VH-VL binders against o29789. Designs and how they scored, part 23

Target 1, 134 residues: o29789
Amino acid sequence: MDEKTLAKMIEAVNKHMPEKTRSLAEMLKEKDPTIRAKDGNEYYIEKRELEFIAQHVDELDWPRFRIPVILEMNDIGGERVIYVRDKLHAEFIKRAFGFDRVLNGILTLYMYELPQIRRKLRTASQVIFRISLK
Short names: E, the ipSAE of ESMFold2; O, the ipSAE of OpenDDE; V2, 0.75 times the mean of E and O plus 0.25 times the DockQ between their complexes.

## First folded at step 13 (VH-VL; framework fv_ficlatuzumab)

Design D1 (at its last look DockQ between E and O 0.03; V2 from the best seeds 0.00; counts 0 for: pae E 11.4 > 2, placed apart)
Fold by OpenDDE, look of step 13:
Structure D1 (fold): chain C 134 residues (1-134), chain A 125 residues (1-125), chain B 107 residues (1-107)
Amino acid sequence: as target 1 above (134 residues)
Amino acid sequence: QVQLVQPGAEVKKPGTSVKLSCKASGYTFTSYWMHWVRQAPGQGLEWIGEIDPSDSYTDYNQKFQGRATLTVDKSTSTAYMELSSLRSEDTAVYYCARDEGYYGDWESGYYFDYWGQGTLLTVSS
Amino acid sequence: DIVMTQSPDSLAMSLGERVTLNCKASQSVSSYVSWYQQKPGQSPKLLIYGASSRATGVPDRFSGSGSATDFTLTISSVQAEDVADYHCQQYSNYPLTFGQGTKLEIK
């Protein structure tokens, strides 16, 4: 990923970072579900994305499954990777996309794998950045 | 070689529905998303929607939401687009198109590397 | 929606001349632009992707350039077989959108 793309990502995160998460169960009951971002704006979550998630998550876990799906960008050894820290998110990603790489107990994605997820979770996922000063 | 085969033409009356087909060959059908694009006479191209044949995930242009339905038949490697409540303004050539475009970020859409020959849909009373 | 505006709507050129087609986006689309050639009675054919990358089999005389909002498709030396409509497309944001097209003819 080039610097320009990264800058775009950072900008996107700054604008759409959720203030609070919501449960999948709650949002599935709404016609036009939204998430409130830190900037004070509400952003619509596509119902089709929530339905897609629901297809790959046990119904018993719908109340515990938090939206958006958090994709945490980290820099490890000079390589950018994505951590999926939430256990339910990780299980969903495994089931829906077939990614099962676990490093240090955390589901880990490479940058080139991320587009597959984001294409189907354009609104229901968020990329966040962890800044680590070494 | 990659081929997307569509029937030549369909004629329908206003208020009815049409289901257009697109038979794919020469590649793994489930490995590429399929799009539908139409072109009214003398006009530009208009994106209708996309489908992942592997799991039938779909996304639509809001203009067509609720009226267009994309489906696939994996066993025959055929994609379908059903358009309901037809109007005269729906008269156009409808193309299926395979996407391949990947630029490197997760926010972008895609471009189309192979196209069907298109089906001319005429909607008239 | 992102609006793609092409210019000119049509043009007629002499064989061998340099042709420049323009496409302007209503907002920044980075480099997520593709170009298609559509000959009379045919389906579109991919020419350029990523604003400047030629698709497989596309002649060297075709080139794409631009970023953000302003994009250009150039034919260094137009040939008779280049008579067609040319369409630009953005894939920076959904819905995917196309320009209205430019018609290229030979004098």
Scores: ipSAE 0.808, ipTM 0.909, lowest interface PAE 0.6, mean pLDDT 93
Fold by ESMFold2, look of step 13:
Structure D1 (fold): chain C 134 residues (1-134), chain A 125 residues (1-125), chain B 107 residues (1-107)
Amino acid sequence: as target 1 above (134 residues)
Amino acid sequence: QVQLVQPGAEVKKPGTSVKLSCKASGYTFTSYWMHWVRQAPGQGLEWIGEIDPSDSYTDYNQKFQGRATLTVDKSTSTAYMELSSLRSEDTAVYYCARDEGYYGDWESGYYFDYWGQGTLLTVSS
Amino acid sequence: DIVMTQSPDSLAMSLGERVTLNCKASQSVSSYVSWYQQKPGQSPKLLIYGASSRATGVPDRFSGSGSATDFTLTISSVQAEDVADYHCQQYSNYPLTFGQGTKLEIK
């Protein structure tokens, strides 16, 4: 991938970062739930994606489960990986998708595993891009 | 279901402009980039440019820079491509195509999972 | 611009035969290649992305391979509904570019 294309992807990711996360419990009650992104626009979160999350998260945790699910891209020693740092997000990913690889307390995914998650959570997950130093 | 609806045909004279439409439905319009691709009769596909519907950021194939203008209307979920100073060589089918829209996977995107049916633009005297 | 060159320009195959379509990039595009099927009078349909990943709903008889500059789309057992033009596309660099296409016919 060239530098221009990568820079555009990073900007696209950053633009859709939420200004404020919202709880799963609150959004499940709404007919057409939205998240306000850093660009100032409201983006719909597909209700069926919220329901999918709810199926794999204990109801007692719904009020503190934040939307969107955060998937952090990192470059570790030339290998790109995904960290799921939020504990509730990590447990959800483990239950829903079966990923259980934990490195230093952080659920860690390979890049080729990301499409499976994104396909189910196109609107309810957000990738952030971080290049980690050695 | 995702749909991209385009009018079937447009006829224009050389030297004029055309504004082609692409109405999107079945998905969150502002979450996916829209691209325009054309195909002259009996020829291959040619990328024209792209637009991010969320903020109207555009980028163009240099061949069309200055003649093509991409816009969106978020309230109607409609993308537009305007092509000015039309020539007979602009006769082609013009497609809108949705970028797969996969944020953050730097190996995803820039390939098109849904296409409109295309508008045949005929430019002749 | 990266030029994508497809070969052959056209071919005719018997039902059930294995067909191989080739696409060569003028410089390395890593694995950033997609393939599209375009049936007569229709818009393109995504078959393969990332050189080798099948898009949702694409039959198993379609497979892709290759990296860097040489890419192949294989149809393991050609069927009548596979009559179409096939296009490769690179998405490594701007501008996005397509091959000229390969026309597949059934004898």
Scores: ipSAE 0.000, ipTM 0.579, lowest interface PAE 11.4, mean pLDDT 85
ESMFold2 (binder alone), look of step 13: mean pLDDT 92; pTM 0.945

Design D2 (at its last look DockQ between E and O 0.04; V2 from the best seeds 0.00; counts 0 for: pae E 10.1 > 2, placed apart)
Fold by OpenDDE, look of step 13:
Structure D2 (fold): chain C 134 residues (1-134), chain A 125 residues (1-125), chain B 107 residues (1-107)
Amino acid sequence: as target 1 above (134 residues)
Amino acid sequence: QVQLVQPGAEVKKPGTSVKLSCKASGYTFTKYWMHWVRQAPGQGLEWIGEIDPSDSYTDYNQKFQGRATLTVDKSTSTAYMELSSLRSEDTAVYYCARDEGYYGDWLSGYYFDYWGQGTLLTVSS
Amino acid sequence: DIVMTQSPDSLAMSLGERVTLNCKASQSVSSYVSWYQQKPGQSPKLLIYGASSRATGVPDRFSGSGSATDFTLTISSVQAEDVADYHCQQYSDYPLTFGQGTKLEIK
């Protein structure tokens, strides 16, 4: 992927960054749950995705589990990786997908691992791009 | 070799339900997603939905949401598609198709490398 | 939904001729396009994926090209066994969608 394409993607993806997250518990109670993005638009979260998450998260943690699952793309030394910074998100990813690579205390995914997650969390996850690339 | 075996035909009346089967062999059943695609006579292909046999996660074309149900039996490596509230417009050949399962791109979608022979479903009064 | 439109709907060619089938997406699908061959009375068979990659066992005379919205399947020298319907498919977004198909016949 060239820089121009990447820049366009970053701009597009970051536009849909959530303004505020919501709890899994409250969203499971709604028929048509939505998240408000920073651009002011609301997008629907698929119930089946929330139910999928719920199957892999202890019920006691549902009120603390924040939606969407944030997948942070970073460029480290010229290599693109995905950070899952939230602890509950990380535990969920480990339990649901088997990814448990931790670098510097952060669950870290490779780009080729991302599709497995996105396929089952098309709406309930967000890929965000760090503005300051190191 | 990879094989997806489907029964030849089913005949149903409007308003009833049908459950079509797809028996997979020649590969690890739980490692590949299974899709269902139908084709009305003389028409193009229409995607119905997909299922991950490993955990039975499903996703559907909204057109079939609530009417199509995908399931699997891992013990027999068989995928099933149940379609309810049948109507004449549901007359078609229904295919099961294996997803190649490529995960090289974070924005990836999926195509189908192996297909069953299809089941002809005829819905008529 | 992303609409895939194929052209022409049908065509008849002479043996050995170059065949060009087109597929147009209603919006950009990058290179996430596959092509299938469906012979009469048979199931679809994968020919091309990723817009330009040939599936295993597919003859060299088949090639795919294109990006974003315009895609082409080319048969450099059509053979008798190439009589079939050809379908394009996008997998850039859900739901997965197919073109309406192109019927290829031999004169």
Scores: ipSAE 0.811, ipTM 0.912, lowest interface PAE 0.6, mean pLDDT 93
Fold by ESMFold2, look of step 13:
Structure D2 (fold): chain C 134 residues (1-134), chain A 125 residues (1-125), chain B 107 residues (1-107)
Amino acid sequence: as target 1 above (134 residues)
Amino acid sequence: QVQLVQPGAEVKKPGTSVKLSCKASGYTFTKYWMHWVRQAPGQGLEWIGEIDPSDSYTDYNQKFQGRATLTVDKSTSTAYMELSSLRSEDTAVYYCARDEGYYGDWLSGYYFDYWGQGTLLTVSS
Amino acid sequence: DIVMTQSPDSLAMSLGERVTLNCKASQSVSSYVSWYQQKPGQSPKLLIYGASSRATGVPDRFSGSGSATDFTLTISSVQAEDVADYHCQQYSDYPLTFGQGTKLEIK
């Protein structure tokens, strides 16, 4: 991926980052739940995606399960991988998708596994970047 | 209200070690990464390393790898930086600085929104 | 390590003048640049992140621009309280690095 294309992707992610996260429990109560992004616009979170998450998260954890699900892009020895650092998010992904690869205590996904997650969580997951790729 | 409190000064002899503290208040300590940055007299800023207080994951500038150790005490919301084998060139102001965590604005971090007042470390014989 | 080079090293400006401070990276850092203001005897204060976004509470007279390797901090009408050292920082790659600083004074 070239530098200009990467820069555009990162700018797009930054514009759409939420001002704050919201709990699964709160959003499940709403008919048309939204998250206000850093750009000032409200973005719908599709309720069917929240319901999919709820199927795989114990109900007692719903108040502390934060939306969106965070997928952190990282570089390990020249290989781009995705970390799921939030423990509730990691447990959800293990239960919902069967991914269980843990490196240094962090659920770790290969880039080719990302589409499986994004297809089910188009609005309810967010990719973030900790450090840019070399 | 967000506040990072550091001792004002430390004086040490070469060859000894120092453990600098940074007490955080006014926010959830485990939601934001903590960094350490130093500034030698008349010089620019130099990044030392970072720690994620939620799980104590650390990463260091290679220049300090093996000499600097970052830790946290979650019960007191305090970050620590230990620097061993002190030399006169370690004389500097040492800052703790907060970057955003995963629960903040959800932007890629690595820039510092709040800084401590700094501790002046003087290493002289 | 990515080297950040600031220019000028120092400048003196009259009140109300437009000030432009430059920062050049030794390789592309996309838009991952922040700017800090450090008044004498104080710790740095965040002004700009993402090359152009103002931090909370920063006056509108401060603006940032640039991408890839060339970045600027502009003060549209300098005021007496703007006397400080200004640092740029890249956060595109480890280790995080800062420019050497630009000292702004009032004539």
Scores: ipSAE 0.008, ipTM 0.551, lowest interface PAE 10.1, mean pLDDT 84
ESMFold2 (binder alone), look of step 13: mean pLDDT 92; pTM 0.946

Design D3 (at its last look DockQ between E and O 0.04; V2 from the best seeds 0.00; counts 0 for: pae E 12.3 > 2, off the site)
Fold by ESMFold2, look of step 13:
Structure D3 (fold): chain C 134 residues (1-134), chain A 125 residues (1-125), chain B 107 residues (1-107)
Amino acid sequence: as target 1 above (134 residues)
Amino acid sequence: QVQLVQPGAEVKKPGTSVKLSCKASGYTFTKYWMHWVRQAPGQGLEWIGEIDPSDRYTDYNQKFQGRATLTVDKSTSTAYMELSSLRSEDTAVYYCARDEGYYGDWESGYYFDYWGQGTLLTVSS
Amino acid sequence: DIVMTQSPDSLAMSLGERVTLNCKASQSVSSYVSWYQQKPGQSPKLLIYGASSRATGVPDRFSGSGSATDFTLTISSVQAEDVADYHCQQYSNYPLTFGQGTKLEIK
């Protein structure tokens, strides 16, 4: 029954997932930027978090840097790891936090590294769940 | 009902460009990424690139970087793929395909729930 | 680039038989694999996503399994309408890549 319990956790998290991502450049220009979630509600993205991202992203990349930063929690045969698959997100994480572990071309984080990121990006990052078996 | 409508065929000479169209209907065009995939005669499928119609963000297979250009027209719900410097090995059926998921490496997304019927591009001298 | 290798290249099956199609990734793709059916003269249609989840409207006889590098598509009881090419696709890493396809025929 472990798969069913995980599916329920994933469903609960998925309700808050963004309906669409937004550009860092566009959101930086807004006073009170928001993201619409799949539940139909608008959620504020704290402007200070966008500014923190901007400090560690080349300005030429701001138009194509998507908000929120995606942190993919993965369960691989009982091991929990976090993938940062978006190339710009991964480079930002490396520059801002110093995490540089790349496995199979994907920036890979341990669970204990997640709170460090979430403290700085409470509203500008989103955890998503994927489950796999090896 | 979701539909992606493409012209049936195009014939071009080497060294020229082509702009292929894909008209979407039956859904909100800006809520889903559009991808382009080609299939040479008797061969497998090859991903060309993607575009987010909401803000025109694009990403390309590096094999096509510099030759392929993806654009959209929101007012007509139409996606376009322009391929330049055509050569005979570009002869293929070109599909547009709808991505179900959101930008990023989300659990849902980067797989294609609806496909156009394809445009056969023939490049010959 | 992640190479997806399908086997066999083709096969012929009797109606009602169980068929298993294989897809192997050159490196781990976790469970980020989809399968498509492409009937003669038609565009691909999504069958399976997430390695094992059936797309809407796909008959129960189609199922997927696997993780990491080895994936299978199973048709529990082959029907005449299942004559098609079948493609696997990984969506773990850019660029998105497809297997070369497996042609299924009825003998």
Scores: ipSAE 0.005, ipTM 0.549, lowest interface PAE 12.3, mean pLDDT 84
Fold by OpenDDE, look of step 13:
Structure D3 (fold): chain C 134 residues (1-134), chain A 125 residues (1-125), chain B 107 residues (1-107)
Amino acid sequence: as target 1 above (134 residues)
Amino acid sequence: QVQLVQPGAEVKKPGTSVKLSCKASGYTFTKYWMHWVRQAPGQGLEWIGEIDPSDRYTDYNQKFQGRATLTVDKSTSTAYMELSSLRSEDTAVYYCARDEGYYGDWESGYYFDYWGQGTLLTVSS
Amino acid sequence: DIVMTQSPDSLAMSLGERVTLNCKASQSVSSYVSWYQQKPGQSPKLLIYGASSRATGVPDRFSGSGSATDFTLTISSVQAEDVADYHCQQYSNYPLTFGQGTKLEIK
């Protein structure tokens, strides 16, 4: 991926960053749950995806599990990795997808591992890009 | 140019299995997910399943769960679809189709920009 | 599963006429709809993705519109080479599903 494509992608994905997250518990109670993005638009979250998440998260954690699942893309020294910083998100990803790579205390995914997560969580996950501060 | 090459036809008896091939060329095989879609005579298209050519992930239409198996041979850039317990209703043209999407971003989707010519599978006693 | 219903099942048009094909989803699929053209004896060819984006190499006479549940493929001026079956597809949710197809013929 060239720099121009990456920049465009970053702009696009960050535009859809959630303004406010919502709990899995409350969204499961709604017929047409939505998330408000920073661009001011509301986006529907697929109920099927929430149900999928619920199957892999203890019911006691449903009120604490925040939607969307944040997949943080980082560029570290020219290498791109995805951080799953939220601990409940990380545990969910481990349980649902079998990814358990932890670097510096953070669940870390490679780019080639991202698609299968995004395919299952098309609406209930968000990819955000963060520039490395190193 | 992108090409997906499939054999022309297969004839099988009910209860048997078939393994259909799809040879890809003209692009990096492992960068695009591969789907299988079938079309019964005079009917619409039916999605069977998808596979990451890196052989890291597969997903199936529940209708075919346990009966269809998707695999790939990265060394030959070939995708395979095996269908077991064949029945007459499985008679159809089976297509492999390349997924244009990659990251599954918000606006990206799982639609098919290139298709094989299809393999006609006839299941008959 | 999301059901995609196309209408009409078939139609015959005269050369140069405007053609409108419809596709209805059983539930909202946002703009995650693609259209394919399948000529006799051939594999499907991508025409439209994202409900309204024209695929590379597709003539300008083809256009897509719609959102949520109602989608339309339009051929502004039908040509002889447009004789084909047309399929809509949703990719909003798994399993991916197609319409039953619309057969377009020339009178």
Scores: ipSAE 0.017, ipTM 0.706, lowest interface PAE 5.2, mean pLDDT 89
ESMFold2 (binder alone), look of step 13: mean pLDDT 92; pTM 0.946

Design D4 (at its last look DockQ between E and O 0.04; V2 from the best seeds 0.00; counts 0 for: pae E 9.9 > 2, placed apart)
Fold by ESMFold2, look of step 13:
Structure D4 (fold): chain C 134 residues (1-134), chain A 125 residues (1-125), chain B 107 residues (1-107)
Amino acid sequence: as target 1 above (134 residues)
Amino acid sequence: QVQLVQPGAEVKKPGTSVKLSCKASGYTFTSYWMHWVRQAPGQGLEWIGEIDPSDSYTDYNQKFQGRATLTVDKSTSTAYMELSSLRSEDTAVYYCARDEGYYGDWTSGYYFDYWGQGTLLTVSS
Amino acid sequence: DIVMTQSPDSLAMSLGERVTLNCKASQDVSSYVSWYQQKPGQSPKLLIYGASSRATGVPDRFSGSGSATDFTLTISSVQAEDVADYHCQQYDNYPLTFGQGTKLEIK
């Protein structure tokens, strides 16, 4: 991506980052769960997406599973890749979508794998950007 | 100010190929996916495929896999769709359309906020 | 492929009437439905996305509703410039698919 396009994407992501993550267990109890973003707006999380996550996460882990699922975009050597650093998020993605590529302890996705995750988790996942400084 | 400019018409014979163009202006070309959609005379809309202009990643409706090829030229902000082995059934208006969603905006995508004016492709003897 | 079925195929309305156009998906598509207006001889124009969100610059008389499989586009008071074909589209799953369209006429 060029430098200006990346900067615009970082700004867009920063506006919509949650101020505070919420546990899956607590959000499943709510009829119309929301997450407040750093732009001050509340965004609904579709209950069907939370239920989809719950189907693939051991119930003992629901209190510790944080919403949204974080998909960290990195630009490494001119190639875009996605890191899933949260261990519960990574295990969920492995179980739900079958992705199991782990590089240096981090579940790593190619960009072309992102749409199918986003399609099922349009409100319950969040892309963030982390630029490699090296 | 967003504009997608396409040639008005193309006439081709069966068995040949065509490469249709779509020149974008008024926005950052690499920030939005481009799609191609066709409409046969008197019929509905049919999605052909999509391309991410930033890295040329493509995905196609399986119906067109192997016949359609999507490319971009970032230096001219132009998207292209090549369709090979043309048949008379390929006669249609071909639109380029901008995907409103882009990577980094998790609340939108896969619907089309701007459309070109369309190129009428006629395939006949 | 998800089939989007629109009804009616066509209708004629008097100016000022309320118009309701229907779109049914062959499977649950959540709220991932958009609506387009295509005036004669023109390309489509986005009206509604996310089942109910009005696109920028679209008049307030247009509204969308529905979820899962049943969706509607409503024009609260039809005007002469609303003569067009109207298409629904799902974007829940590949391939992206459109309904066959509903033709709206005056009279």
Scores: ipSAE 0.007, ipTM 0.567, lowest interface PAE 9.9, mean pLDDT 85
Fold by OpenDDE, look of step 13:
Structure D4 (fold): chain C 134 residues (1-134), chain A 125 residues (1-125), chain B 107 residues (1-107)
Amino acid sequence: as target 1 above (134 residues)
Amino acid sequence: QVQLVQPGAEVKKPGTSVKLSCKASGYTFTSYWMHWVRQAPGQGLEWIGEIDPSDSYTDYNQKFQGRATLTVDKSTSTAYMELSSLRSEDTAVYYCARDEGYYGDWTSGYYFDYWGQGTLLTVSS
Amino acid sequence: DIVMTQSPDSLAMSLGERVTLNCKASQDVSSYVSWYQQKPGQSPKLLIYGASSRATGVPDRFSGSGSATDFTLTISSVQAEDVADYHCQQYDNYPLTFGQGTKLEIK
C-alpha cells in the first residue's frame, strides 16, 4: 500500500466512522436503514448486506449484533493486519467467510483477505485505522 | 488458458427479453467474480453488474436495477445476463469479464483481466 | 456516479512518437484506475491497473501514472499494432465507470 492509498484510507475512516452503532435487528425492520457518521451525515446501509449478515448470525443475536462491522486496521511494527475485536463480528466473519485466525485472542485478518469482506459488506462494514506507536 | 466464450449475436424486438451466456474455462469458475459490461456502437464501456459465482451474490448498476438479472450455472461454468424490457438504446456489444480484484482491496481492485469476445445485441422493431 | 473524462477524443501519431492519453476523474479516486486497449473488432485488453501497474504481458512501452483525479497512459514509442481505442476505468466506488475512450491512429 502506497502512502497516498493510506492517506485516502485514513481520510475515509475519519469521514465515515460511525458516531453510533445500531443493532442488526433494528435495522432489518427499516426500509432504508442509515448510520450516522461522525461527520454528521447519515449513510444508507444496503438491506441486502444486512440480510446477508442475518443469514450467518443466529436470530437470537440479532439484537446484539452491532452495525457496522468494524474492521480495525493496525500497523504493528510496520506490518498491517486487520483486527475484528467484537465477538459477534468475529463469529460472523468465521461463519460467513471462513477466516478463523486468532492471534492474542483477537480474530486477525491479513490485508489480502479484506477484499472478500468489503465486497459483501460495502456499506455494512467500516474500516478504521489505528497506528501502534510501540 | 482462461477463456470466456460468448455467442456472436442476438436480435430482439423492443419490449422483449434476452438472456446472454458466457461460458468460462481454464480456471476455477467459483473463485472469481464475473462482471458484465456493454458498449453501444461508437461509445464507451458501461458497467452493468457483478456476480459472485460461489454464492450468486449480485450487485448492479442502478441504471439496470430491476431490468438486468445475473445468474450462474456452476455445473457448466456459465454466467448469464438477462435483460428485460429491451429498447433500441440497449443495442450494444455485451461483454462478460472476469474480475481479478475486490472492492476494498487496497492493493488490487475491480479491474478485468479477461474478457469474452462479446455478444452483439440488436434491438429493433 | 464518478465521471471519467478522457482526452483527447482521438489523435493520430507517427510511428515512434511518444503518445500521452489523459483521464480525469470527477472526484478523488486515489490510484484505483485501470486502462484497457481495444483494437478494432476486439474485446478490451487490460493494460494498467492501480494507476501505474502494468498487467502481465503488456509491453514496456506502456506506462501509467497519476493519482487522485488526473491520470495518464503513455506509450513511449507508438507502434503500428497500438492502433486502438483506449479506455480508463475507476474502481474507487460503485458503480464502476469508464471514460468515453480515446481513439489512437497512426498517420
Scores: ipSAE 0.022, ipTM 0.664, lowest interface PAE 5.9, mean pLDDT 89
ESMFold2 (binder alone), look of step 13: mean pLDDT 93; pTM 0.947

